# Designs tried in a protein design chat: VH-VL binders against TATA-box-binding protein (tbp). Part 7

Target 1, 182 residues: TATA-box-binding protein (tbp), of Cenarchaeum symbiosum (o74045)
Amino acid sequence: MLDPRTRPRVVNVVSTSDLVQRVSAKKMAAMPCCMYDEAVYGGRCGYIKTPGMQGRVTVFISGKMISVGARSVRASFGQLHEARLHLVRNGAAGDCKIRPVVRNIVATVDAGRNVPIDRISSRMPGAVYDPGSFPGMILKGLDSCSFLVFASGKMVIAGAKSPDELRRSSFDLLTRLNNAGA

## First folded at step 8 (VH-VL; framework fv_izeltabart)

Design s6 (from z27 with heavy chain T31D)
Fold by ESMFold2-Fast, scan of step 8:
Structure s6 (fold): chain C 182 residues (1-182), chain A 121 residues (1-121), chain B 111 residues (1-111)
Amino acid sequence: as target 1 above (182 residues)
Amino acid sequence: EVQLVESGGGLVKPGGSLRLSCAASGFTFSDYWMHWVRQAPGKGLEWVGEIIPIFGYTKYNEKFKSRFTISLDNSKNTLYLQMGSLRAEDTAVYYCARYTYGSGSYYFDHWGQGTTVTVSS
Amino acid sequence: DIVMTQSPDSLAVSLGERATISCKASQSVDYSGDSYMNWYQQKPGQPPKLLIYAASDLESGIPARFSGSGSGTDFTLTISSLEPEDFATYYCQQSHEDPFTFGQGTKLEIK
């Protein structure tokens, strides 16, 4: 039986926040560590990547921000706070507080052994498995989560909104695989 | 507030093609699987196919696989149904529906208002 | 394909009375203790609306007079005391295997 308490490894976190004010496109075009071109993407956004960021932050002129590519919730939220600070210090935005929200956590789980997806996919309701088009089995999870399960025993959990949801979804996935005879 | 808004329906000749759109709002598009379901005049519901936006994967009812294609634009939170080689029996209201998993089952929790496709000879 | 058959095709019931609609699957829609069976309500000119999922779980916002029961191949939707807004067509649906299939519908009419 697979251990349903196996800890998933977070590989990407997407978070958002809102400055609740418009951001100066002119100032973004001039500031360091920011890629902005009015001819690109209709002038709607710029991209901030400071040294030390695992990923980057998309900043819309509306004041909305999206943090991508971080490998933990802390790092993703850190990117948003760093982007806010960078915008304020360069005069692109006024001083403000932000409240980051997790939008998507992607994590991996390794069973440590092969999983017989050829056999179990045919008996599991809702399992999508078409090896001619994609080598993994796809399952819908609880809440916002979706799962990929590979014959190698490697798995992907995508869509979690919090570390708690990720833990519950990982437990759900491994339990459902055990019930199917994995 | 969850909203699904279909568009693109209309009158087409047999053998023609048409692209339907479903604009999603009020939720994170990639968190849910999206389906197309149709209903011929005075008839029941018939499943057409699904797309998993987070992975870009599609699956079809075998009846439609050769003629219909489901696709998406994640940046617009919009899914599409491209219909080709249309026949009179494809005349129906086409719904997009949001699919989820809860309490050990799968179900459609939200539906759009539908868009009407009429194929006439 | 799993064939879903509803009975009756139409049912006339008075306000305040109980209505019972049956749905039979051509093969079991149960797996690991759960039933992959749902019920939807559709009014003329409107999309279907989820009432019951997993055979017996009431969808949020749906009045408590609606209930579902059954397992395996035999399922029932019950409306304990009919209200005017309940006159509609009801569909059962299996999510056990692809293609997902619906019953032919049961039209509930006022007597």
Scores: ipSAE 0.514, ipTM 0.795, lowest interface PAE 2.6, mean pLDDT 90

Design s7 (from z27 with heavy chain Y32H)
Fold by ESMFold2-Fast, scan of step 8:
Structure s7 (fold): chain C 182 residues (1-182), chain A 121 residues (1-121), chain B 111 residues (1-111)
Amino acid sequence: as target 1 above (182 residues)
Amino acid sequence: EVQLVESGGGLVKPGGSLRLSCAASGFTFSTHWMHWVRQAPGKGLEWVGEIIPIFGYTKYNEKFKSRFTISLDNSKNTLYLQMGSLRAEDTAVYYCARYTYGSGSYYFDHWGQGTTVTVSS
Amino acid sequence: DIVMTQSPDSLAVSLGERATISCKASQSVDYSGDSYMNWYQQKPGQPPKLLIYAASDLESGIPARFSGSGSGTDFTLTISSLEPEDFATYYCQQSHEDPFTFGQGTKLEIK
């Protein structure tokens, strides 16, 4: 039987924030650790990636920022704070405070053994399994979550908007797999 | 506030094509699955197909699989139903509907107002 | 495909009276203690509106006079005391397996 309290491992967090001011495209084009191409999206954004970032931050000239590729909420928020500081230090933005918001969490769960998705998908209501098109079984989860379950026992939880939602959805997934005879 | 607004319906001749749109606001397609459901005049509801936006997967009622295609544009938060080889029996109001799972069942919690497709010569 | 059959096709009732609508599935829609069955209300010119999910769970914002019951293949929607706004067409729907299927509808009319 799978343990429904098995903790998921976060592999990607998307978070956003707003500087509440415009950002200088000219200054972004000259900044280190910043990629800015005037031919992309009409010159509306640049990408910041400092050596300590796991992912990167997209910065729009409107002052909106998107952090992607971090492996925890703390790291994702840290990328936004680092981008803010980098912009301020290089004169692309004035000093300001930001309030990051989580938009999407993607996590993995490992059952530690094979899961018989060929067998259980046929009796689980709502399970989508079409091995000719997609190698995993797809399930809708609670709230904003969706699940991929592979025969290997590897699983993906996507769409969570908070760590609490992720924990509840992971519990739901593993409980439903147990009820199906996994 | 969750809103779904369909458009693109109209009069078309048998054998023709139409693309229906469903514009979503108040949520993003990464959080929910989307379905198309139709209703012929004076008749009941009939499931057409679904899309799972976050994984890019589509599934159809096999009655429509060869003639209809579901797609989306995430940048516009808009869902599409491309209908080909239309027949008189495809005359219906077409709804987009948001699908969710909640405590022991799957269900459609929000529906658009519908867009009317009339196939007539 | 699971075939959903409602009875009656239409029902004429007076204000304040109880209305009972039945829905039968061609095979069981139960799984692991839950019934994968929903009820929707549709008024003329409007989209369907969710009333009940999982056979008996009342959707948020729906008046307590609506209730659902049943399991397996036999399900019932009950309106304990009809109000003017309840005259509409009601549909049952199974979510147990693809393709999702709906009943043919039951129209509530003023007597």
Scores: ipSAE 0.667, ipTM 0.851, lowest interface PAE 1.2, mean pLDDT 90

Design s8 (from z27 with heavy chain Y32F)
Fold by ESMFold2-Fast, scan of step 8:
Structure s8 (fold): chain C 182 residues (1-182), chain A 121 residues (1-121), chain B 111 residues (1-111)
Amino acid sequence: as target 1 above (182 residues)
Amino acid sequence: EVQLVESGGGLVKPGGSLRLSCAASGFTFSTFWMHWVRQAPGKGLEWVGEIIPIFGYTKYNEKFKSRFTISLDNSKNTLYLQMGSLRAEDTAVYYCARYTYGSGSYYFDHWGQGTTVTVSS
Amino acid sequence: DIVMTQSPDSLAVSLGERATISCKASQSVDYSGDSYMNWYQQKPGQPPKLLIYAASDLESGIPARFSGSGSGTDFTLTISSLEPEDFATYYCQQSHEDPFTFGQGTKLEIK
């Protein structure tokens, strides 16, 4: 029987914010810790990664920002605030405030043993298992959450908007796998 | 508030192609499962296919598998249904619908208004 | 594929009367104590609207006069006291397995 209270490990938090102003592509190209390539999205964005960031921030010329690769909501929001300060300090943007929003939390769960997805996918309502196209079993979760379960017992939970939603979704996933005889 | 708006329908000749669009407000397609469902004039509902954007997966009703393709443009938050080799039997209103899970079941909680496709010579 | 069959095809009822619509699945849509069956309402020129999910759970914002019951292969939608806005076509739908399938519809007409 899988333990439905097994803690998921957060591997990526995607959050966004808007500077509500255009950002200078020329200044981004000259900034330390910033990569600007005209071939990427037609020159519409650059990437900021300072030494303290777990991941990076994509900055669009429109002023939109996307934080990826952080392993907590706090770290993801911190990356957006750091990117804002870095842009302002280097004259690529004017002084402003931002309001970060969580878009997607991705976490992993390890059952510690194999899960018989070949067997259980045929009996679980709504299970998607097409090994010729995709290596794992896909399940819909509550709200924006989705699950990917591998035969190895490794699992991915994606689409959560908060740590509480992630906790509830993890419990839901493991309970449904137990009900299917995993 | 969740809203879905389809567009791109119209009159097309047999053998032709059309691309339908579905625009969302109040949520992001990248973290939800989306389906296309059609309804021929005076008839019932027929499932066309689904997309699970977060894992890059699509699945189709066998009737449409070789002729239709579902895709998503994340930057525009717009869902597409590309239809090729159209036949008179494809004449229908096409709906995009949001798929959800709750209280031990799966269901479509939001539907767009539909866009009409007429295949006629 | 699971075939969903509704009865009757059409039903003529008066305001304030009770209406009962049946839906039969060609195989069980139950799993682990839950029924993977939903009901939708559709008015002319409009998209379907979710009424009931999991056979008996009322969707938020739907009037309490609507109720669903049943399990296994046999399901019922009941409208306890018909109002003018209830005259529409009703569809059952199974979400037990792909492809998702709908019943042929039951048209509720004013008498």
Scores: ipSAE 0.720, ipTM 0.860, lowest interface PAE 1.0, mean pLDDT 90

